# Miniprotein binders against q9h3h3, part 230

Target 1, 235 residues: q9h3h3
Amino acid sequence: EDGFTAEHLAAEAMAADMDPWLVFDARTTPATELDAWLAKYPPSQVTRYGDPGSPNSEPVGWIAVYGQGYSPNSGDVQGLQAAWEALQTSGRPITPGTLRQLAITHHVLSGKWLMHLAPGFKLDHAWAGIARAVVEGQLQVAKVSPRAKEGGRQVICVYTDDFTDRLGVLEADSAIRAAGIKCLLTYKPDVYTYLGIYRANRWHLCPTLYESRFQLGGSARGSRVLDRANNVELT

## First folded at step 16 (miniprotein)

Design PO12
Fold by ESMFold2-Fast, scan of step 16:
Structure PO12 (fold): chain B 235 residues (1-235), chain A 105 residues (1-105)
Amino acid sequence: as target 1 above (235 residues)
Amino acid sequence: TEDEVRKQFEELIKRFEKIMELVEYLLELAERAAKNGDTIKARIILYIAEELAEQARKIIEELKKLAEETGNEEFKRMAEEAKRIIEEAEKRLKEVKEKVKEALS
């Protein structure tokens, strides 16, 4: 199977962003209502385009939980994209360092830990754990994809404010592990998302900055985190 | 073998067709985003479409090379059809890109 799965998933994510979201917003909704909301909208049963018998009759792009302290700041994405187009025209080298500098200059610093799980109780349990961590203040914001018509794995995205803040990225990983998550996690800065950069890009950039694997039999930490760019273990 | 070359050619055609289906889907999404005033999302979608179009162009070059090396008239016709398809998609991509550019002005 020769594929461009990353590009297809990116296209589906862009489409999902444009459809309505189901949101539990802890800034305006009491935390006591979370368990009922999670029971009403389990990700394994919420369908992408609506279905009789599912919790939704209308399309749902994403299921999201916003933390009490959540304050969205995407930075100057329009300026970032203009600078990116100018950079490509300039003929200057495009490297991870160049992308990092563009992101810093335009304050486009957010990123996300990604996990992919098959539809079922394990996905719903993982999402419930993440959602509670967000409402309790251990994480800032997260979203999960609804069930696709063709099936396949669903994705949970857990956002952090600053991908250049290594300690903050690692703290989010620890909070995810504390929520009971044991699957593989990968971390992607949003700058790559805003520039449409996928694995098979012409610049040979790796959009995945970190990888986290569950550590069996470890001491205090539940995972090993790898810096994908340098192939160096951070934990 | 000749049979292995045909199989390779057919696999390249299948990959080309899959890429072109995705490019058409992305162009529809980009137009939707632009119409909704979401120029940021429209640009993201167009960046992905441009990368896929470049991949499709590379496949066409490989198809053309195989057709020339084998002298197979069927391969030549299929490569020419693929070229027609990508040229039409590139024209649509340029049109959507100009619409987004106008919205940013």
Scores: ipSAE 0.739, ipTM 0.876, lowest interface PAE 0.8, mean pLDDT 88

Design PO13
Fold by ESMFold2-Fast, scan of step 16:
Structure PO13 (fold): chain B 235 residues (1-235), chain A 105 residues (1-105)
Amino acid sequence: as target 1 above (235 residues)
Amino acid sequence: TEDEVRKQFEELIKRFEKLMELVEYLLELAERAAKNGDTIKARIILYIAEELAEQARKIIEELKKLAEETGNEEFKRMAEEAKRIIEEAEKRLKEVKEKVKEALS
């Protein structure tokens, strides 16, 4: 059905998380060094497993930028996973509402805007814009995948603190659009990631909460945002 | 027709093989995460592997149905081999889950 694309992407992301990351950490590195770092490590040229002639000779899982005020808070993920396993054995219905409640109870609130772009100058330009927005304080943290051996699309992930805070999620979308991004964006709460839920799950849950499409003209924010679960336009 | 049924069976086998390759990869990643003490990551990977194994079981049920309906001995042997493969993967999945459980204690 999905051609196993979502499953392959999930497996690749899990593997990438466990390999070394290339990080520009604005908490300890002057902002003036960002442009040189971006020129040294353009995501279209950084290879997943290292390659002679690329910027890296060793494997790289992710390329990330941490903002000056970035303070990681993943919540109680262990408690979330224990509660999830108990919920499954309880026989109680599993719905978006029950996952939302588990996330709130265990303070696992982060989420991310996702964009997929082909390797090349457009990807590098988009990443540079996002990275500058992070270092300048308009966004908190972001990461981008390196170039895979197969040459498929790469993903940029832009994180927010609280998926239940609609205003905060929309503010991040606005900042992404202000950085010049015009492609489709989708928003996924990290609770789905921590529970291993992707598109082809047995509970028929949709892990995508919001969808953002670029729009010129009357929209002050530059985009149209849709609540996927309720099929309601928010902008 | 017989040719159409054979093509359908072969497509299911190919899907099953691709799925099992991914499950095996995930089980290796889960072992690595568990050895590193990353029980959160190990559980995520195991949840994904469990869901994919469930999809593989559905393919096997369909393969078995086609083998029974056609009475084809070749199809029956291929379905039995697929069943053996998934049973081995499910055994490995259970072993990794126990190691993660032990690391959490």
Scores: ipSAE 0.724, ipTM 0.865, lowest interface PAE 0.9, mean pLDDT 88

Design PO14
Fold by ESMFold2-Fast, scan of step 16:
Structure PO14 (fold): chain B 235 residues (1-235), chain A 105 residues (1-105)
Amino acid sequence: as target 1 above (235 residues)
Amino acid sequence: TEDEVRKQFEELIKRFEKAMKLVEYLLELAERAAKNGDTIKARIILYIAEELAEQARKIIEELKKLAEETGNEEFKRMAEEAKRIIEEAEKRLKEVKEKVKEALS
């Protein structure tokens, strides 16, 4: 397999968005029901298209947990996309700063921490930790992909309201680490997703703004967060 | 060697076919999103398809270069076939893009 993995994953994510989701909504469901829901729908066993023997008989696009205070706000995505198309036809340079300004102008500010894990116990354990943090109010909302027919790693997405709010992004990283997550995390603003920008784009833009690595071995706690755009350590 | 060039050409053809299959899937997906009234998602899918078509165009340039350097008639025919395939895909991409623009109006 050579290339187009990011594009294929993006296509599958778009397809998944349009299929039914399995949702634990803490705004309407008591927190005491979470453990039973997690046991019923472990992401390593929930299949994308409802394979025999899986917990689901019909297709599942995403498995999600909404926090008690979750209020979705995508901003003016239509206006963002119109401005993006106008920018491209104008012939003006397209840079990270240009995308940031488009996102701010149209209030398309959400973003997400991403982690990729192989199907199995470690994925299910990580998802359970994230889901509990969401229901307990340390995180706002998260989702995880179901198991694909061909296998491969699954992704957990943990969303934040505002990618320009560095402290908020770092606070989410801390909450993920406090939930017991030790794998590599990368942070992507949703503006890149809404514009179809992934790795290997013609503008040479890096859609990953931050990278978080668990601190291993030392007495100091926490994670090391790198600002990928400016090559600066934040922690 | 001639064997190494043939392997290189065949790998480029496989990449091109993979890209074209993905573009086809994306166009079907964009039409489904548009039919459901989700013009935002349709546009995202079309942006991904446009980028993929750009990458496929670069593969065709590499195929043409190898065909020219080798003088291999089979390579020339395959490169010409790939060109026709991408031109058809780009035409379909334009059609779906116009449908989405009409829905936005």
Scores: ipSAE 0.758, ipTM 0.883, lowest interface PAE 0.8, mean pLDDT 89

Design PO15
Fold by ESMFold2-Fast, scan of step 16:
Structure PO15 (fold): chain B 235 residues (1-235), chain A 105 residues (1-105)
Amino acid sequence: as target 1 above (235 residues)
Amino acid sequence: TEDEVRKQFEELIKRFEKAMELVEKLLELAERAAKNGDTIKARIILYIAEELAEQARKIIEELKKLAEETGNEEFKRMAEEAKRIIEEAEKRLKEVKEKVKEALS
């Protein structure tokens, strides 16, 4: 790698957030329209900056599906960021426990399961499965990145409301597995994203709280989930 | 050897250049977010830029150490140019941070 990969990906994700999104919103669109929408906008073919030969002529930042019961709750992110800046100025130790307390205090509790897949049939099939699970109510909301100009893997993000709610995080993992997903999944609380904390940070914090690996034929839930913070297997 | 040290110095310069290019991209992105009224995203971008600037500063420390140990005047000039570049980037970073603080108020 050429270095600064996490920072480059973070910069690209921030830019994508500010560009238009392609959204299937199950709160206002009948579920019967989903299959046509998925066929029109397969993530392996939707281009990041638009192309006459792709489904989109103009830039697309994210392709997203909102569930019928989806109600966004980001918490007090402004208060979180102000408290983070004050903490850094204070010189007090910055630890996973400190970040967890800041997240709880400011109600910034959402998080996401992440999977990275190469452009192609497997990505499109995985996204279709996730999108159907969202529309059917097994998951709340998900998004997938479009195809990058320079190629590379694309990311599917499946969100949960509360990273401290272990049962809710595990329930989302089960729904992802039930949708036919077999790749490695990692779970990241949004508090790390809002504070610009990625893998190579000066505080040596690991932003990944959970890791899920597919288990063929050996598990009632279809996967083994590891608590990365405490180094404990949960399933 | 002299060749090994030159290769190490050139690799550090490449890493520094990549970091500075990304910092410039992030500062433009932060200004765009702030202009759009998205102060939360502007702050995230600035946190990433600050982390990169600190990493770049450590690269400059290594460049200066190699220049001093070798007595190489070319290395010394390159390290001074890198210092000038990061100081300019840090000044711009501070200016964008102040604009975001004003928008928050």
Scores: ipSAE 0.742, ipTM 0.879, lowest interface PAE 0.8, mean pLDDT 89

Design PO16
Fold by ESMFold2-Fast, scan of step 16:
Order: sequence, then structure tokens, then C-alpha cells
Structure PO16 (fold): chain B 235 residues (1-235), chain A 105 residues (1-105)
Amino acid sequence: as target 1 above (235 residues)
Amino acid sequence: TEDEVRKQFEELIKRFEKAMELVERLLELAERAAKNGDTIKARIILYIAEELAEQARKIIEELKKLAEETGNEEFKRMAEEAKRIIEEAEKRLKEVKEKVKEALS
């Protein structure tokens, strides 16, 4: 039986955010050090809570790479959450459009492309490609989960600064594909994360806005991106 | 059949117990976030806990319905115990929510 898988994943993500992160920060570290850092901390070997056989003896929540131009801007998340609580009290309908407007009003615009891969060479290779793209400036920031005690798939998150900027979202997808990634990608605005909304929710909201599938028989950089809400192909 | 109803009841109890274990973990995480001054993360965790508690409430209503339909005293006792557990969790949820609200002001 599924014992609230989506809720467990959400709880684990929150716990991970509060534990220490392993960060390669290209704003303060030369790009020439990246390959050694990636070799030292392959995500398939970094354990969530540390162990004698892993690169880490202490807990690690996330492994992240910050680009040289990375400047965090979460917007007014406190204002967003206050407005969300007021909205629920108001009796006004809660729809994708309502959340989009709330996000715009409070400048909570960031979002992320997500990919899920099993621990192993393919995950480590995919992360190395993403990390290099971040350090080289094709992407802004990314993170990957460490290996869980029970195993299971790990997630790579590649962030963009504005989920309403369709071109920017597509440019990030293109950069991910150029790095050699061929698996399914899904895009989630951070507004849903800040409001605790995941796949199963009482409002029947789909927090995933876009899907990207590698184009079979196309170029190595080719992909088909679907706007899920409007059922419109963007590429 | 009576055996099928018993299995259904026992599966609902297990599902409820798993939900309550996760709610307890979320409340601990929310309090940790609040103590660290991270009111944004505390509120995210509380939103998740609130949704999960509501799902647990629906499980209790199914348990109560099955207990009434069968007239089984053991089922009634188990459903009553589950109700007490969730009421205690909801009380703690409100307490943490108020602490976060105070920190925001």
C-alpha cells in the first residue's frame, strides 16, 4: 500500500532543506575546481545522513551548484503565504489562475525543471553535465538530492527565475538537452512549493506546468515541450 | 462478507497510523524551523501537515461508518481511539501555527 508517498517526499524535501548543503559556488570558486569537486561528491555516493563508506560523515540535505551570476530572489514569500491564508478564508475559488496572479503580485516567480534518476553512473553523469552548464553560464543554479537510506530515485532540480517567461523556461530546457539529458523533465513553479501544494491536493491543482520529452529521431538537443494546462505544444 | 469488512477496517487503521506518524514528523520539523527563525519553511510544513490531518479525518469517518454498520464493539473502540489521537495532533498543530504567527509579528 502507498502510505502517502507524495506527502513523505514533501516532508523529506523540507527536512533536506534544513540540513547542511554541499555547494560548489562559482561566484567564489574557480571553474577549474569543478571536476575535482564532482569526483569527490558524486550524488549516487553521497548519503543523506552520512556513513563510513560515503564521501560524507555528516548529514547532507542537498548537493548544489551556484552559477557565477546567481543572485537569489525568492520574492515576497511571506506576503504570498499571508495572502494564501486570506484567500482560503475568503471563500474565493482556488484555481491555477488565482495562484498565478498571487505569485505575480508577490514576485514569487522562480520555478524548476525536475528529473528523477536511479542512483548510479547515469545519475552522476547527468548531474556532472548540469553542473558544468551552470558553471559555464548556460543555467543559473541547480541541486541534486543525496542517496536515501532505502535507495530509490534521486531528483535533479534546475531553476529558472520566472515561470511566466515561457522563452526563458524553454531556453533552460534546451540547455539541459544540450548537456545530454534524455529523460522526462517536468516543470514546477516554486509558488506551489511555498504553499505546500503537491500532486495530491484538495483543489485538484496540477502544480506541473510543462513537460519536456526527448524527441525520438530528432537532433541530440531536440525536445517536445508541452504546456500541460493549455494542452499546447511549444516545440 | 464479514471477513472482507474486517480486512477493510484493519487496512484503514494501518493507513491512519501511517498518516499520524507523518503528521508527528511534520510537526517536529515545523517546530525546528520555527525555532531557527525560518517562518517561511515552518508555514510550508504546517500546510502539508494540515492537508494530511484532513485526509486522516476522512479515514476516521470511514472507520466510524464501518463500526456503526457492523455493530462491532472492537471497531467502535479502535475508531474512538483514532479520534483521540487526531484531536491531540490537531491541538499541537494549532499551537505550532500560533507560535509561527507570533514570530511573524
Scores: ipSAE 0.721, ipTM 0.866, lowest interface PAE 1.0, mean pLDDT 88

Design PO17
Fold by ESMFold2-Fast, scan of step 16:
Structure PO17 (fold): chain B 235 residues (1-235), chain A 105 residues (1-105)
Amino acid sequence: as target 1 above (235 residues)
Amino acid sequence: TEDEVRKQFEELIKRFEKAMELVEHLLELAERAAKNGDTIKARIILYIAEELAEQARKIIEELKKLAEETGNEEFKRMAEEAKRIIEEAEKRLKEVKEKVKEALS
């Protein structure tokens, strides 16, 4: 059941990517329409494969919000994957450093903050806060999974342009916290996603770089951010 | 005890079966992505399938060890069947990889 959870979730995410998305695109839609769109499509009620009793009758892979200034740049993913295959064949050591170098060389720098929440009010409220931050320009783009047939937690992904830019990653965390999010957040560079690297990989690579924990009281940002690999506090 | 070893063997078989089901599902998804011209996504899915096949190979090594230690002929037959299943899956994985490579050209 639990032995291959990351791989099952990855398979589900790949399938979802290939199905239609519900998108609020602030580049073409007035910000004043966002609240009505969020009320119509709360992620706890939007079903993965459609249901007459839900907001959607047809399958939905993801629910997404694109910011007004959003300009996707995935870099040279095809070149990254070719180089990865060559690296594996070469016998050269595969380390976090070599993977970081590969990502920089091919300009595959984007990454995402991940949060997992049970279906319900807290998920819908968290998503609404994130969506507003995207439309208002504090974040660039975000997506949330629809409700699965079997239930379980749903995921919100909040993207940043450059995983090597710690200040930018921390600014995104601050915007997430300002939106009222208090759950655990983890950050994964897209290079690991494009190379199919998850927790149980043969190279012992840690695909999550950062961890954010809500901390009430002393922090101006509302959270503590840790570099998971080095166990170094960034805030 | 003999019963504890049998339970361990049966748990490993269930884990292997779950891994193989997921590999088959991923190969179907990779073919779907390739048919749609999405070679990037097809490659991601194949990388995940390759890692799962590697993990399944390790489960088979554990199954073989338990079968040898117990001398149980049923366990030996099940381990050999698991070996056949993964060899077939690895062959299909290679075939889908070649198809994706052809789509790149």
Scores: ipSAE 0.739, ipTM 0.876, lowest interface PAE 0.9, mean pLDDT 89

Design PO18
Fold by ESMFold2-Fast, scan of step 16:
Parts: sequence; C-alpha cells; structure tokens
Structure PO18 (fold): chain B 235 residues (1-235), chain A 105 residues (1-105)
Amino acid sequence: as target 1 above (235 residues)
Amino acid sequence: TEDEVRKQFEELIKRFEKAMELVEFLLELAERAAKNGDTIKARIILYIAEELAEQARKIIEELKKLAEETGNEEFKRMAEEAKRIIEEAEKRLKEVKEKVKEALS
C-alpha cells in the first residue's frame, strides 16, 4: 500500500552509508575483544540517530565487522556508472547479461547475502554468529543496520568478492548456515546497487540472483538455494 | 461506482505525495554527497530519484485519465497541481545532475 518500500529502504541505506559507522576491525583488533564489543553494541539497541538511553549518543549508519584478510576492492565503479549512462543514451537493450558484462569489464564484482530480522534477541544472536564467523575467517565482511526510530526490520549484509563465482557465493551461504542462521536469505550483486536498480525498475530486471531457505530436517547442506535468474535449485 | 473512483483517485494522490517527498529527500542527499566529493554515491541517489520521478509521472497520467473519464473538476484541478509539483521536482533533479557532472570533471 505504501508502494515505494524498496526505494525508501534504498534511500535510508544511502543516508546510512554517509553517517559514521561502528566497526570491529579484526585486521587491527584482537579477536578476544569481539565478545565485549558485541555485548556493548547489540544492533537491536544501537539507535540510528543516537539517544542518551542507548549505547550511542551520536548517529550511527552501520555496525560492521571486518575480517583479518579483508581487502576492499570495489573495482572501477566510476567507469561502470559512466558506461551505464552511455548505454542508456545508446538505446542498446538493457538485460541481465548486459549488466553482468559491464560489471566484469569494470571489475565491480562484489555482492551480498541479505537477511531481514525484527529488532530483538533473534537479530542480536544472528549478528553475533555472523560477526564471529567473520573474525574466525569463514566470512570476509558483514554489516547490520541500527534500529530506526519508526521501528521495522533491520538488515544484515554479508559480502562476497565475486558474484559470478557461484561456488564462492554458495560457500558464504554455507558459512552463514553454519553460524546458526535459519531465516530467508537473498543475494544481490553490488552492480545493481551502484546503478540504483531495485525491484521496480523500467528494465524489469530482478536484482536478486539467489534465494536461500533453511532446510528443516537432516540436510547436510542446511539450506535450499534457488538460482532465480535461471529458475534452478542449486541444493 | 462514483465512491469507488473517488477512493482510487485519493489513493493515487497519496502515492504521488509519498513519491515526491522521497524524491526531495534523495535530491538533498545527492547534493550533500556531491559536496562531500562522493560522486559515486551522488549518482546512485540520482538514479533512484529518476526512477521515482518516472513512476510519479505514470501516477499523474492515471490521475488525468480518471479526471477526464469522470468530468470531475476537482479531480482535474488536483491532477494539474500534481503536474506542477513534478515539473518543479524534475527541474531540480536536472540542476543536481549538472552539479554532479561538474564535480566529476
């Protein structure tokens, strides 16, 4: 009924990117300090714009954990955006394959698994599990949104280096499941984010490439992964 | 029915108003990103604003159609006001895009 939920969430994420972050950086901080940091900054309690009654008095855009081997490489995003603008002017067809080629050409390959959880114990427990997996080296980097004034779900983002590396994307899913996460996960390449492409776009592109659902039962994998672009289960 | 059409018109107006508020918020963010030298972020924000403005244009076309079909003069006036609002927003969007282009060079 609201109609613009994806665009509103995208706008909030852009604003959050520009505000200060709370970071546990395992490249410079001993892993033994993580549990105390997680106890000090549970995402259900950290407020987006600060509150004397919360862990933070000043605005916080994101709460993040960087792994020991984390080396950010966004590729040539500026070149990607210039090529995108030229492509739109050219009248050439815009398809998933076209965006994939632009991303490869400009080395804009990162992507992320996303999970949305309500503020509370489940969110804080999920974030702690993900943060430990990052510090222990099973994942590279992750972030979680703080609690908004208006309430609503918070998002955990778990990044991978290369969305075209299917095995790497699936390996990250397995590590998330091994950390105890049981909620729905969706995977989005950052190329769509850098081009401002969300659910409602004029090119009818689906920015979500994969969906992961927890398997209840004795599954060794722990999840069922669907390739949404090709409509194939990768379980 | 007449009551049913009025509800549809009012719902479209509410959607339009929400889109315009979000476009204004995004244009302010884009200008702030550009002033901070973050042209990548500014362009992302402008891409989102452009998509919203295009969606808002489609809402206006629906409002015009309902006004014409019903002959309701109040609906016609409201659709004309919505058109004025989006034209101002599109003008500002163009201005911010030019500022970002200047910051890129």
Scores: ipSAE 0.741, ipTM 0.877, lowest interface PAE 0.8, mean pLDDT 89

Design PO19
Fold by ESMFold2-Fast, scan of step 16:
Parts: sequence; structure tokens; C-alpha cells
Structure PO19 (fold): chain B 235 residues (1-235), chain A 105 residues (1-105)
Amino acid sequence: as target 1 above (235 residues)
Amino acid sequence: TEDEVRKQFEELIKRFEKAMELVEYILELAERAAKNGDTIKARIILYIAEELAEQARKIIEELKKLAEETGNEEFKRMAEEAKRIIEEAEKRLKEVKEKVKEALS
């Protein structure tokens, strides 16, 4: 048992969402400015609450890059949450299929590939690769956590529009690999995040739908993707 | 052995205490989100708190089971105190939840 690490990290992510973000928005900023922005704000050096020795003096919740074609659509999250509360009160079974249907009904379809890396050169290099892929149009949007006060690994999140669109999810994985990323990736639908469902939930739901592992020489796509829910290899 | 059972009981108490500390932190975040008018985030944070309270309830049930099986009066007293603590936390959770619900109306 992990002593509620997943719930604590979830709470910290909610707090980070409410603090200011550092954003490179390719919809309004020329791509030629990206390299200077990345050099100014390497995620291994940007501190969560600011300090005189870091690039930021004020708190930063997230560092993000928005693609030129990025058009956020969170769906009807309020309706989703109301339906979730009604479902719990109804006594009807809560299953992965039930949550999937709830997400579809309320158009809450976004999801994300997650990668966790220690602060340092590898994190900054990975983030730069992801950011360039977003600005060049191979990915839609991404964000990375700043360095925590206590240290520890940082997370890069790469979003896709529709977790039910397997092809789209796999295309994002391919773009991440093409950007030079070789670490473990896991994919989570945002519906679980909006409902506060994490690792140790009472319904025994697995919020992770896909897992991607880098493979050299065996696969043309550079990765093996596993459907975690059905235990089926997709690549 | 008696020492092994005491160690198990102490581990459960430690886990319960950690859960309660996290619930207090999360309730403060929920109040912050509500004050900012972010009802969606407030509800997410409250859902996380509800899951922690549920897990804490299961820890209390395990504490009660060990107290009954051993007949240890100290364990029974500690389990009852843990029950009071969670009931107080659940009352605060309900108050924040009603405040968020009122903001939605």
C-alpha cells in the first residue's frame, strides 16, 4: 500500500492548475521564438513556488505549449459530475463501461500520455522535443510540472482529443517516440481526473488505458503499446 | 505474537493518521477552489476527499476487528477515538460539499 501517494499527487495537481502557468502559445506566437523560450524556462530549473535563484520569482503551476491548431474542448464537465453523483446514489453498478458511456454522453473525451522523469538534462531535452513536436503540429498540446520544493520526478503530459479514438491515441504515441522519447508512457482519460478516480478507488477501476514501452529494432513504430484494460498488445 | 499484532495495529493507526492529515489539506484546497468560483475543481477535490474518507473507514473496520479478536481494551479505545476523528472530518466534508452545491444553484 502506498500511503495515499496517488491522492496526494492528484491534490497537488489541482493546486497547480489554480496557480499561474507559463505558456508558449503557437496560435499567437511565432515558432521562431520557441527555442529562446525553452532556454529561458527549462522545467528542471523552474521552481513550483519561485525563488531568487530560479527563472521565476513567482509560483508556477504548469509550463505548457499550445499548438497552432489547438482548440480546447473539455465537454460538459458539470453535467458529467452531476450524472456521476446521481449514478452513485442510484446504486447501479459502476464499471469501466459505465464511465466510458458517461464520458461519451457528456463529450468529456480528452486524455493524456504521461511520462515521469527526474529533474535534469534528460527531462529538459525530452520537454524540448515534445514542445517542438507541438509547435510543428505533430502533437496538439502538452504541459510539464515545475520542480517541486521536495524534489522528486516531474511529469510531462501530452494531450489527445478523444480517448475512444484508438488511432488518434496511437498517433500521439508515435509522435512522442519520433521526438526522441524512450521512457515508459501511460495513457489516462481525463474523465477519471474529473471524477477524482485514482489508483486506490472503491470501484477497483484502472484509470490507465494504455501503456507504451520503447522497443529498438523490433517494431517499425519504435514502441509496444498495451491495452491495459483488455490485456491486448496493439503494436 | 502479541508484538506482531501490536505492530500491525500501530501501522494501521499511522496510516489512518496520514489519511486524516491529507483530508484536512484537501478540504482546504476545496475551500480555495470554491472561493475562486471554480466549482468543477472544488467537486473534483471533494471526490478525492470522499475516497480518502472511505479508505479511512476501512482502516477503522480493521482496527475494530483486531480489537475484538484480541480483547485488548487499549485497542478498543483507540479504534473508538479514530471513529470520532473521522466523523468530525466527514461533518466538515459535508459542510464544504453543501457550500459548493449552493454556489451551483
Scores: ipSAE 0.738, ipTM 0.886, lowest interface PAE 0.8, mean pLDDT 89

Design PO2
Fold by ESMFold2-Fast, scan of step 16:
Structure PO2 (fold): chain B 235 residues (1-235), chain A 102 residues (1-102)
Amino acid sequence: as target 1 above (235 residues)
Amino acid sequence: EVRKQFEELIKRFEKAMELVEYLLELAERAAKNGDTIKARIILYIAEELAEQARKIIEELKKLAEETGNEEFKRMAEEAKRIIEEAEKRLKEVKEKVKEALS
């Protein structure tokens, strides 16, 4: 450790994307099989590179659940990247608004709520709740990282189809809270991921658009959501 | 105190260079798999790390100049050689990915 944690995690995520995934696909698999699948592949026990003592002997990049209505749409990422390179060469200002317009122009609209949890029962319980919400239709798609050699925190990613649809992003937050999740959540549009923009970047962009904190004592929504870009509390 | 600061900057620089090398290997793997989109993402991350490493070298050079310490000057020059080699490799991988895109 020291510095570069976001970049290191990004490198690990890129490597994970290229390795095999364990997928429960509700489009082709009966919902009744989910509980058995979750019991077979708890994320705290699935190892990143395989281990005879774990559920997997071969590498696993991600553990994912696809909802019945899941229809992958990453947009025109190649066009986005070409436009990004041209923008950098042009010397024109690069701002959050510029990135938003680039994303809209190329239909790269997906984003995700992120939560980080230590390996163990709480992680497995949280993932089971998220997975059931996906299969039941309250969320569209989610994935969780397997257990790393270092034993650091694992990440659950819950995707929404349009980061510009604030209501949709907030509805996903509500569904996550309804699934029993109480930890800090942060929301990141995938456009930042496709452009390799993380916390420390030369343009001083904040890739996190929203933060959600569990509200103790009985909020109707179960959370307080902050709009990071405008510094406005939404709930 | 100054030696401690210098050593911490060196460790940070070494970590950045290690990560850049890993990313370049990853970008080549993505390109070989035909995943040019992912290769470009990885290269963007590597480019940002190289920029951060350059800033660390500027700080190392400043401390070496201010202290007049010959050991610090030699370590800063070695770091400069390392980043220049990494930047050359980054440019080569970037060109290979561009060729795959065409």
Scores: ipSAE 0.762, ipTM 0.886, lowest interface PAE 0.7, mean pLDDT 89

Design PO20
Fold by ESMFold2-Fast, scan of step 16:
Structure PO20 (fold): chain B 235 residues (1-235), chain A 105 residues (1-105)
Amino acid sequence: as target 1 above (235 residues)
Amino acid sequence: TEDEVRKQFEELIKRFEKAMELVEYLLKLAERAAKNGDTIKARIILYIAEELAEQARKIIEELKKLAEETGNEEFKRMAEEAKRIIEEAEKRLKEVKEKVKEALS
């Protein structure tokens, strides 16, 4: 919570959402073109605001891959936000259960696995593995941040349709591990993102629900997944 | 000690100033999102700004407490200036929030 890092990163993500995206859309582009696209736009080289030395001369907010079956359903986000504002005005207690119920009521169920990696070959290799899993149908959709002008870690976001579907969340984790990813992963439901809730919030909510750690010499799964709120091992 | 308290006060002022810079940036982003017709994103940005302003209010209460406990007149003046700054930021936040609300209707 030093110097509002989470809020600053959130502000930058909101700005990135409003800038152009580089998208490989498997719904309209043959899978055979993916390798060339990944070679042209490695995330360690794509610059946030454009640069003569990078693949892009213009700003890029996100680099994304949409799967063949990707059909975005954000639910009723407008209704969710209206209900959230009404809840705050009512003065009623705001708890994880209340937010889960709001998300279910308004069908705002998507969420994402997050991983942070330093710019370089390992990031590019990790992203290529994730992108391939998306195009091959093992994952639904993913995006990665471009390289910031001041440097720093980049984030890969791997989305799932329903954060209440534990099996689906765990299957996405397995696919990420199968792609060779060994770093810490955390899972955040989009309901918290849509409501602007981050780690240091006034309601003391934990916006990340799951944590995945790589498991050496362990099960075929390749990871241990923890439900952080209830401190329960899921695998 | 006196030096430790001054260092604590100065760190709180720096944290407060950083919060105010972010609030101003977020308000500009919210206006941009609203002009683009993206009222969902505008509201997300405003929620972040509101939370940041709330955290800044807590910093001001800490500044006021330190100024009162030490009897330091310089600290008291700086805390009052910070209060003026947050009140202006909260006013601008309310104005942007009303503009976004109008765009929703």
Scores: ipSAE 0.735, ipTM 0.878, lowest interface PAE 0.9, mean pLDDT 89

Design PO21
Fold by ESMFold2-Fast, scan of step 16:
Structure PO21 (fold): chain B 235 residues (1-235), chain A 105 residues (1-105)
Amino acid sequence: as target 1 above (235 residues)
Amino acid sequence: TEDEVRKQFEELIKRFEKAMELVEYLLEIAERAAKNGDTIKARIILYIAEELAEQARKIIEELKKLAEETGNEEFKRMAEEAKRIIEEAEKRLKEVKEKVKEALS
């Protein structure tokens, strides 16, 4: 381990964003077609750069499901980035509150629950549950990475439209748990992604806002959620 | 000991090479994003590349310190080679940043 894992994963994600995506778009495709689509493109078998033994012969960056009500709104990311560059030269303290305010000012509010799973049946089962929840309207949009050539864990990202809306973030966690997911989940506001801020940043900012752990026989929601910024349990 | 210092030096060189390989990869992705008109993604990638270049600079300073403390001519030459490599990468990083800035204005 050289300490560049987060930066390398970020580079891979940015490259993946620019390659073709396999998308089930519930805004234009009947929900009845989802099961066939999931069977055709299980994420454990879809390869990042194509393979004769996989469902795809060409590169795939992401496998995604868009909900019927999905309306993407990234906000003013260009303005956010300009303001970030100006902030760095201003001498003002850079804190979580400062980034939160920049995000609000520029309407860059989206965020995501992340889960990392090894390729295999459990990954495919988890993705199918998430995809169904998106198509049925319990979640808005989600994507999963394809299988890397060298192997390793794959990531499922479940997006919410406003990271400052704690209730909305927690509702998404509940929907993920209701879909049968039991692994560790972490929540990251996209503002950190747009500013290139990862674990080892000079401002000592923690990009992870919430953490969710499954509890068998625990809360009614099936999970314990921790506010990482304030170190307070919410459930 | 001399063997312990040599091992530390070799580990720093490997870490430097990893950082530079990743910076190279990031600059290729940034160029691709810029060509596609995606200035937002290009800026994200450049922010990450800048952080890695800074980390690589710190590795070079550690390499120079070890070369100076040991008086090892081989270490000194390797540290100077690393310096040339990062200076070239930083030049290309500035060029990509300028292209992105031009596209924004």
Scores: ipSAE 0.707, ipTM 0.866, lowest interface PAE 0.8, mean pLDDT 89

